VH-VL binders against q5slc1. Designs and how they scored, part 33

Target 1, 112 residues: q5slc1
Amino acid sequence: MGALRGRWAEEEALRFLLGKGYRLLWRNRRTPFGEVDLFMEKDGVYVVVEVKQRASARFGAPLEAITPGKVRRLLQSARFLLGRDDLPVRLEAVLVHGTPKDFRLEHLVLEL
Below, E stands for the ipSAE of ESMFold2; O stands for the ipSAE of OpenDDE; V2 stands for 0.75 times the mean of E and O plus 0.25 times the DockQ between their complexes.

## First folded at step 21 (VH-VL; framework fv_cixutumumab)

Design y5 (at its last look DockQ between E and O 0.63; V2 from the best seeds 0.71)
Fold by OpenDDE, look of step 21:
Structure y5 (fold): chain C 112 residues (1-112), chain A 119 residues (1-119), chain B 108 residues (1-108)
Amino acid sequence: as target 1 above (112 residues)
Amino acid sequence: EVQLVQSGAEVKKPGSSVKVSCKASGGTFRKYAISWVRQAPGQGLEWMGAIIPKFGTANYAQKFQGRVTITADKSTSTAYMELSSLRSEDTAVYYCARDFIYEYYMDVWGKGTTVTVSS
Amino acid sequence: SSELTQDPAVSVALGQTVRITCQGDSLSRYHATWYQQKPGQAPILVIYRKDNRPSGIPDRFSGSSSGNTASLTITGAQAEDEADYYCQSYDSSGWHVVFGGGTKLTVL
């Protein structure tokens, strides 16, 4: 169920970002530093997108899992995928609230 | 220019708790974390944990897991490190540092807070 | 968890070159950062991301890496370079910051 939930949420997040002019580079890419949900490019800037599915707002802060270590691992994963560590990478998150039949998206720029 | 101003020296009894503050001035909490690093007398640097003030999310070294709590108040640009169940071995200088996680370094350090634990 | 090791003490004659080395498995994944610390002072960043030098740090300080090692080199050591030097990186998981044990550099 968790994997399936993640899949539809990721699909909606991807569709949303593509509609905003993002270009997909990698999806669900596993690296030695962790998995990257969406690795994209927007206006010449590389973007790591973390997709979070939330059933409700009851679960507290939407970014509670985005710890320093998580950020570090995502950035390192991005740099690994790029094959270089001298390019800027932006970290973003898409929160998918609700169910496949009734959901809303929240797009957060975590760091520029 | 960002500066980190730490609270003053503390003298504590074993079993008590200490809460050290670290106030950032001259900038914002944007794009960095606050790491806490301690140094016992004559010893090396020891990482305790870090927080992203913007998110309020923290990581802790395994050694201190369950005994240390790192928090941040964005409205005052202040990070806090609370260490409980103090023991003599916790006697050390405690530093906060700007942990620029995008570049993997700590470039701005507080002057340190001396915490002495003694009966 | 991963650890970083460095010699506890090294010496260098004034004007000579000295290399301080840090070793650890995680260094194959992550760059090392180097800090200088003098008695009674907070650490100062001197090298980051292998070989980058912050503004204000003399160019006699340089960084390098090879395999699971990272090195800080002082080319033409000055008296004021006498200090403790710490390498810093991350454990293999990337979740935790790790420091080397520190190297006391004596300038003779």
Scores: ipSAE 0.763, ipTM 0.910, lowest interface PAE 0.6, mean pLDDT 92
Fold by ESMFold2, look of step 21:
Structure y5 (fold): chain C 112 residues (1-112), chain A 119 residues (1-119), chain B 108 residues (1-108)
Amino acid sequence: as target 1 above (112 residues)
Amino acid sequence: EVQLVQSGAEVKKPGSSVKVSCKASGGTFRKYAISWVRQAPGQGLEWMGAIIPKFGTANYAQKFQGRVTITADKSTSTAYMELSSLRSEDTAVYYCARDFIYEYYMDVWGKGTTVTVSS
Amino acid sequence: SSELTQDPAVSVALGQTVRITCQGDSLSRYHATWYQQKPGQAPILVIYRKDNRPSGIPDRFSGSSSGNTASLTITGAQAEDEADYYCQSYDSSGWHVVFGGGTKLTVL
């Protein structure tokens, strides 16, 4: 059920970004460096998107926080998925606050 | 051009705390992390932790976990590092550095803040 | 392990080529970055992510890597290159920044 709650937040984040002109390449990909929720593209830049949900978050390792270390792991995951490290990759997050019935989105971008 | 301006030198007694500030110019807080690195006399560089001010999220070196707190105030473009339960081995120069996570480098460093821990 | 190992000291004759090495298991996952530090000063970035040279760094500085070893090469060493050099990477998990112990370069 935790996965079902996470899926609704990811679907809302995906819909939000698609509406902003992002294109989806991959989702829910595991790499030797960690997990990537959404891997997208916008205006010639690859985008790794981490989706966080606040109301349904479960106890887990602090690896879920969007810290400097987490960003680094997501970037290495993106480079692994691309098979190269010389393409522009941007880190973004979508924070989903609330429940499927009543939620708000917060879009965070770490500028290149 | 970006500069990191750190607070002045401090002399502290064992068991106390120190809070060092690092003020950034030039919009550093929008796309960079701020890392804190110390250097004891005659020793090498030691990373303490970092924060992404835009996200307000920090992570710390294991050695300092529980003793260090790194924060940022976006309205003043100032990052802070607070180290508690000071002991003599904490005597060092403490640097803040602008950390460009996308390319794995720290390109702008503060001049350092000397913290001396003695009774 | 996540440690980065550097020789503590290296010498080079003026105008000659020197290599400063850094080794550690994590270099297979995260490339090295290099800093120069002169006495009483903060470090300065000289090479990042293996072999990239920032603006303002002379082209006599170059970086390379093979396996778990990264190298900083200075060709045509000058007296002003006398400094401490630190490699920097991350632990294997990517959570923590790691510095090598530093190499003191003496230009003879």
Scores: ipSAE 0.707, ipTM 0.877, lowest interface PAE 1.1, mean pLDDT 89
ESMFold2 (binder alone), look of step 21: mean pLDDT 90; pTM 0.933

Design z0 (at its last look DockQ between E and O 0.04; V2 from the best seeds 0.00; counts 0 for: pae E 8.8 > 2, placed apart)
Fold by OpenDDE, look of step 21:
Structure z0 (fold): chain C 112 residues (1-112), chain A 119 residues (1-119), chain B 108 residues (1-108)
Amino acid sequence: as target 1 above (112 residues)
Amino acid sequence: EVQLVQSGAEVKKPGSSVKVSCKASGGTFRKYAISWVRQAPGQGLEWMGAIIPKSGTANYAQKFQGRVTITADKSTSTAYMELSSLRSEDTAVYYCARDFSSESYMDVWGKGTTVTVSS
Amino acid sequence: SSELTQDPAVSVALGQTVRITCQGDSLSRYHATWYQQKPGQAPILVIYRKDNRPSGIPDRFSGSSSGNTASLTITGAQAEDEADYYCQSYDSSGYHVVFGGGTKLTVL
């Protein structure tokens, strides 16, 4: 996400995932291939998490912003951060709907 | 084994549109994207765009931006490529291919659809 | 945007080794993929992510990279290897696929 923009959403997404047993490795990490919002580990699997803030509270638009190119860039970024490209990396998304005082989270897994 | 079956040859007039289909069989759209690549007679391969059928999100080559639309129907495991405002130089064989964006390769290709644009 | 360049044509004697090279700025950041295409057929993946070989592709095919170049090498060329070979990668943004111009390989 943009600098400071949607920071609260990222914080809530992080809190949510930490509560689910995810471990944070990098946050807002820039790479030659783009920025990774959250790079985490869950049960021995590396996870790239894209955090998206939605103005609408409607569910059902999970990965509309994730194009093939975006997928590629996120995986390239992950591999760059890992320093290797032979480990599995999962791509997930956390959609934050609403406002800081009234929000809900939607956790999505992109099958790669 | 995944196969991509494309629609038949098309003959179109300049200014018209063509919509080519690509149906996946023997698998699902779950873990890959569909890329569209064309090849004019005697020329090289030219990437047009790709879609993630699961999400419906697509990106396009700059050259075709605004003139090409790539869609997918998950219920029928079919991807579509529509090219509008056809020109003679759009005459080509159009391929769909299974595109693993995470692995950066296209490993399964359709047999191609010949589109001929002529007056 | 970024471009990939290949020699339009190369030749190799039967049983000899030939290297087809692809050059482009993006290759310093992204791996190359190689496709073989014979007349009237769709392309076939032969090398991906620099040096990986799909099942069914003979081990005489190998891939390498150096700097802003990627190469496909056929060690012990066979008659059936006569075809067009295309390298593929991505532009500087990583969002767009780019192909080289293709290299026609003649086996003598």
Scores: ipSAE 0.535, ipTM 0.866, lowest interface PAE 0.8, mean pLDDT 92
Fold by ESMFold2, look of step 21:
Structure z0 (fold): chain C 112 residues (1-112), chain A 119 residues (1-119), chain B 108 residues (1-108)
Amino acid sequence: as target 1 above (112 residues)
Amino acid sequence: EVQLVQSGAEVKKPGSSVKVSCKASGGTFRKYAISWVRQAPGQGLEWMGAIIPKSGTANYAQKFQGRVTITADKSTSTAYMELSSLRSEDTAVYYCARDFSSESYMDVWGKGTTVTVSS
Amino acid sequence: SSELTQDPAVSVALGQTVRITCQGDSLSRYHATWYQQKPGQAPILVIYRKDNRPSGIPDRFSGSSSGNTASLTITGAQAEDEADYYCQSYDSSGYHVVFGGGTKLTVL
């Protein structure tokens, strides 16, 4: 509950993806392997979406690559939520740069 | 559309300083960093440092720490790179670039400023 | 380490596929970005953060990475692709930009 203010980026990411024809199945689901921000479906493919919130244009470290370990845990989470491991799953990210009043979105497909 | 317009070519003597300007047009100067990258004749690209104009925070490559000063004037949307104690090895083309460092790219580049250091 | 290593030169026959590689320890943490530079011109961005292609860059350009190696692939190389190509990433601190030494692509 106390993190609802910090979830504005997730709301914007969700609105963006819904507008692109994605369908929401679950959000903010905890699994033994980690938390899934958005679990969605598009054209018969299940999609795990990681939402990253970054401050606007101040000097900072670049976005680190998502490690093979993180990818594996996201896949494990998807399989846990589906109850099976034989379906295609796509991993994506939405990067929300900025503040609620001045932001932009970047939509990425991540390697599996 | 943002364009970066750089000052003209310079010829300098060893031991002097040079200050190159980079003016942003067609956009807001405060939403990105300005990086400075040089290229000696026949050589590759070498990052010198960057500044975030809003905060005035600058970040320098270790090789140039102590010799380079990068500044910005928000009112004129202009960044400056000053390199002191020039030597012939500093002969290069000096580029400025719009730098979205948190997203790992430089998308708009100036045309470059040729600085020649000769005895 | 902050060093990014590229082969200095590579050739491709017109219409063939070529890969330009970039290797460095930091590429496991910070994805590569690729620039094209033709003689007398400023670099232009062709691939950023591993595999993103900005608008205006032909779809024959693509990027990939594995471990400490990043690659720029040109499928169906054209004469106009003859240029120098630089990879860019960051040093181990994540705050200093580093460039590879550049690869001169010749289209035969």
Scores: ipSAE 0.012, ipTM 0.597, lowest interface PAE 8.8, mean pLDDT 84
ESMFold2 (binder alone), look of step 21: mean pLDDT 90; pTM 0.941

## First folded at step 22 (VH-VL; framework fv_cixutumumab)

Design z1 (at its last read DockQ between E and O 0.63; V2 from the best seeds 0.76)
Fold by OpenDDE, fold request of step 24:
Structure z1 (fold): chain C 112 residues (1-112), chain A 119 residues (1-119), chain B 108 residues (1-108)
Amino acid sequence: as target 1 above (112 residues)
Amino acid sequence: EVQLVQSGAEVKKPGSSVKVSCKASGGTFRKYAISWVRQAPGQGLEWMGAIIPKFGTANYAQKFQGRVTITADKSTSTAYMELSSLRSEDTAVYYCARDYIYEYYMDVWGKGTTVTVSS
Amino acid sequence: SSELTQDPAVSVALGQTVRITCQGDSLSRYHATWYQQKPGQAPILVIYRKDNRPSGIPDRFSGSSSGNTASLTITGAQAEDEADYYCQSYDSSGYHVVFGGGTKLTVL
């Protein structure tokens, strides 16, 4: 269901988001609806972040595996972690393209 | 006002394929998914699948897996549903609907496209 | 996959209250959405996430849930409320949208 291939990619994604003012709440949390890579907060909005590692450095390609159903499950996981379902949760993705020695980050947001 | 404009009625032979288009007018796909729902004559609503145009990712109902393909063109704000290996029981009105995943609803519906499969 | 069940038909007298119920195991995990459909027309969203109404939907429409059920209530039914009503949710996996079989509401 889109599990991380490498811990380094998640670390880089986290570092990137922290640098942009995100606050980490949970990481690598398993729920009945699946695993949440990063659960964060930005500007008062909760954010569930899916981290994907890509071998290719190509940008703009379809975001594999983050289907409508996957988004629903991530939202359910997020709401499970929050213990409530009446607060907004935004879905974001960080794509890590390349290798630990040479990588690029792509940040995708599904706007509320 | 946001509208989903669908392509016109289709008459198809069994074994052929049909591709229905759904164009968003006065709106954007950025926040939404597009779901496809069909309704056979006198029957209920049946979900076929959905796509997130922004991501280009789709998932399908198990019943149609392997026979339906849903795509989207962000540049033209158009979604497509292609159904292959048509059979008589595929005769139905096919709707596209704007699916707001965050709130789990479909709030804007096309007027439907009638697809008739007859030998 | 999960299934949602509805009574195929219900009746209500003009000005009275009617409740249409949807039942399914997945409703314990996911909210129900309700659609109204009249002959020859596309469905119209009337209730989402249990008890929210879109703009333009009369306040006589309300939603509720309990256990593995969700309900649409029309308090003070009007003649124009005669239609088919569908509940919608998701299967247990969350990957698939599911609809109830629909309920035909007759206003007497």
Scores: ipSAE 0.885, ipTM 0.945, lowest interface PAE 0.5, mean pLDDT 94
Fold by ESMFold2, fold request of step 24:
Structure z1 (fold): chain C 112 residues (1-112), chain A 119 residues (1-119), chain B 108 residues (1-108)
Amino acid sequence: as target 1 above (112 residues)
Amino acid sequence: EVQLVQSGAEVKKPGSSVKVSCKASGGTFRKYAISWVRQAPGQGLEWMGAIIPKFGTANYAQKFQGRVTITADKSTSTAYMELSSLRSEDTAVYYCARDYIYEYYMDVWGKGTTVTVSS
Amino acid sequence: SSELTQDPAVSVALGQTVRITCQGDSLSRYHATWYQQKPGQAPILVIYRKDNRPSGIPDRFSGSSSGNTASLTITGAQAEDEADYYCQSYDSSGYHVVFGGGTKLTVL
């Protein structure tokens, strides 16, 4: 679960994706498979987005790495939220590096 | 047409390590994970772990946690599995497989690398 | 032992229908995938995500699932179908891949 994330990092990630034309559907939704940070849509494709922070020990516990297992759990969470498993859902991540006053974003996409 | 080419057979002593390579030809790993699956003589398939080469992130089966390391080199389209502290029970054929996480399948398998652990 | 249970062996007469089953608690949440393996060869994908057949797999192969049980059905079994069959899913966390113990299919 990403409950220990810094509020500023998720807000910056959301702003970044909105600026790229993504549409927000839900955020911080809990499912039997885990929590989804951002659930979005871009050009008719659903997108599950995990937001991660570097040096998160200053703000909380280290975040779970985006491993094959983590991807699978996020995909199942997205399918649960949709109520179906026959639509494409793309996994993305936004890694937020630094501090609120001096940060950069790294946008990761696992292609369908 | 993607093929996975694995390194050759290995004979190892107990307590040593082995590193098996898996190179993609005719394609890349860009949207896939690479899983490692072994099969001891006369036994079933046993998943060891997987890596997403694009992210460089791996997770492992609990049985192998602490003994296995899976890495990837995107520039050469090659994944590696290293198993340490070898025992005779680690004698097996080790497969790599292209793993499409989005659809729950492993569709391209290497031909396997036989690792024999004997003293 | 695996978290996915398969019968170790099943027989079918040539041309008849056979069902290979896979039982596990997580199958209601993570659809099964099926592989065929012949001696000395790597597995090949036969059915994925419950009932999808990849290109190149004969239409006599089909998959189904209900609750904690997944099935691979071969309608009109052929001699070349003699092989070991493995189901694959995930553990309860979804974090780890799990294979069933395998079923040896004999075509009589």
Scores: ipSAE 0.809, ipTM 0.900, lowest interface PAE 0.7, mean pLDDT 89
ESMFold2, look of step 22: ipSAE 0.763; ipTM 0.890
ESMFold2 (binder alone), look of step 22: mean pLDDT 90; pTM 0.934
OpenDDE, look of step 22: ipSAE 0.749; ipTM 0.905
ESMFold2, look of step 23: ipSAE 0.784; ipTM 0.898
ESMFold2 (binder alone), look of step 23: mean pLDDT 89; pTM 0.930
OpenDDE, look of step 23: ipSAE 0.843; ipTM 0.932
ESMFold2, fold request of step 24: ipSAE 0.762, 0.785; ipTM 0.885, 0.896
ESMFold2 (binder alone), fold request of step 24: mean pLDDT 90, 90, 90; pTM 0.934, 0.934, 0.934
OpenDDE, fold request of step 24: ipSAE 0.785, 0.796; ipTM 0.913, 0.919
ESMFold2, last read: ipSAE 0.778, 0.788, 0.801; ipTM 0.894, 0.899, 0.906
ESMFold2 (binder alone), last read: mean pLDDT 89, 89, 90; pTM 0.930, 0.931, 0.934
OpenDDE, last read: ipSAE 0.798, 0.800, 0.790; ipTM 0.920, 0.921, 0.917

Design z2 (at its last look DockQ between E and O 0.60; V2 from the best seeds 0.00; counts 0 for: pae E 2.8 > 2)
Fold by OpenDDE, look of step 22:
Structure z2 (fold): chain C 112 residues (1-112), chain A 119 residues (1-119), chain B 108 residues (1-108)
Amino acid sequence: as target 1 above (112 residues)
Amino acid sequence: EVQLVQSGAEVKKPGSSVKVSCKASGGTFRKYAISWVRQAPGQGLEWMGAIIPKFGTANYAQKFQGRVTITADKSTSTAYMELSSLRSEDTAVYYCARDFLYEYYMDVWGKGTTVTVSS
Amino acid sequence: SSELTQDPAVSVALGQTVRITCQGDSLSRYHATWYQQKPGQAPILVIYRKDNRPSGIPDRFSGSSSGNTASLTITGAQAEDEADYYCQSYDSSGYHVVFGGGTKLTVL
């Protein structure tokens, strides 16, 4: 149910990133280390994208859910999907603010 | 070279709180979390929690949940660990460490802060 | 949830090989990291991601894993290798760091 609720946000995030030249490798992929919303590639770099939906249209929402453990799990999931742990992976987030009929996207590169 | 400089030794009474600081010098908090690990006399290492200073997000060990607060000031590259309701069992050396999340290790450690809790 | 266990003490003769093993369910999922700690000092990273050595760590230190175990091996133990060794990983959730109980290595 929660997954269904977030589908439109993920779809918009995907569309946005595709428009920016990202290539989709996997979406909604479950791993032993958690679920990856979007696993993509941009200019030869693998990117794990976390999609977050916010009801508020306010930009600059905190990334409260992206804790050390969450980062670790995302990286581990990415490396699991890649089948190797020696490649660099970039973390990004797409915040979707609003409703399906009226939304804004905020793209964040998690420079970690 | 990145170093973590911790605040000085503390002597506290039971029931009080202690706040230890950990300042990064010669580098940045970028790409890293700061973990707090303590070690009671003659005991092993015990993880307390970690924070991503860039995001201000933290995780805590269940044992310390509700009693420990980890914060960070990005402007000063300083992380803090506050432990409340101190007990004699909290007597330990408290370490901060750079937790390199990309490689799953802690590679830079502070020299530790001795906290003594006694009546 | 997840804990790591290791022998509290082991000994090795000078120049000989010793293996310190860490065991835990989480090790089947996460790599082990190893730290060396000498009295009055902070821990030092010696092995990460199973078998990687940081710069400055002698090549006599090596790491391995099998099933729910991880091992630190010192091939040709030196006197300065006498220390406590801790394995570290994560609990089943991946959100919490966990340490082994530590192994005191005596070099004879």
Scores: ipSAE 0.797, ipTM 0.915, lowest interface PAE 0.6, mean pLDDT 93
Fold by ESMFold2, look of step 22:
Structure z2 (fold): chain C 112 residues (1-112), chain A 119 residues (1-119), chain B 108 residues (1-108)
Amino acid sequence: as target 1 above (112 residues)
Amino acid sequence: EVQLVQSGAEVKKPGSSVKVSCKASGGTFRKYAISWVRQAPGQGLEWMGAIIPKFGTANYAQKFQGRVTITADKSTSTAYMELSSLRSEDTAVYYCARDFLYEYYMDVWGKGTTVTVSS
Amino acid sequence: SSELTQDPAVSVALGQTVRITCQGDSLSRYHATWYQQKPGQAPILVIYRKDNRPSGIPDRFSGSSSGNTASLTITGAQAEDEADYYCQSYDSSGYHVVFGGGTKLTVL
């Protein structure tokens, strides 16, 4: 189950976004600036999606959520993947709370 | 027009803490990061850390890790920076700034809060 | 290196052109941004994302970059341009904002 941890959350996040009309371009892409979980497109805007699984009840843990530094690296990764920096890019996050059989999603949009 | 309004000047003793507030007016607080930058007398700008109010998440410059806590209250559009275990070298003007992360810039700055640490 | 290096002072004659430079390894990966600060005031944004000028900044201000060096150029310098100028970018990790030490511009 450890080997499957995280993959189910990403699959549920992807399914959720596809159902909202997002189009998947790439997933799990590494760049010199970091890794992009889901790289998608919606209505002419490229979207970097960070998927976070919140199975832990621990509060205030380090690296628990999307920080300014992480956002910066994700957006720079998007520019690298596109090969240009003049295209509209948006950051989103999907927080997946719970277990594969009992979960909820929280969709966060960071308009930059 | 967006403005960042900071709390007033503070005089503190070594070993105490200070908490500076930064309230956004006339705009959305949740669509960007808030950075905290200080400037000691006669010195340059020094970044301390930033928060994304929408996510409630912060990261800090290594120099201040363990002494700085940056928080945000979305309901009042206010960010806070708390610096603990104050020393005389923490005497500075403390600025908050609106930080457009992908665009690499801070476009709106508060007027600064002077913090003086002395015995 | 996450350090950004600027010359501490530069002078320019009224109406002449001046270039303020900022050097650092991270500038090959992250765009530089420039701020102006006058005595007793907060910094203001002058150039962002390499060479973009915000509304209200005169077109005599321009930005450029090459390799590990970013430059702020003021063509036809005016007395009001006398200020401290800071470049800003990120450290090698991309997690931390870094400022240069600042350049004091004197208009003669």
Scores: ipSAE 0.406, ipTM 0.795, lowest interface PAE 2.8, mean pLDDT 86
ESMFold2 (binder alone), look of step 22: mean pLDDT 89; pTM 0.929

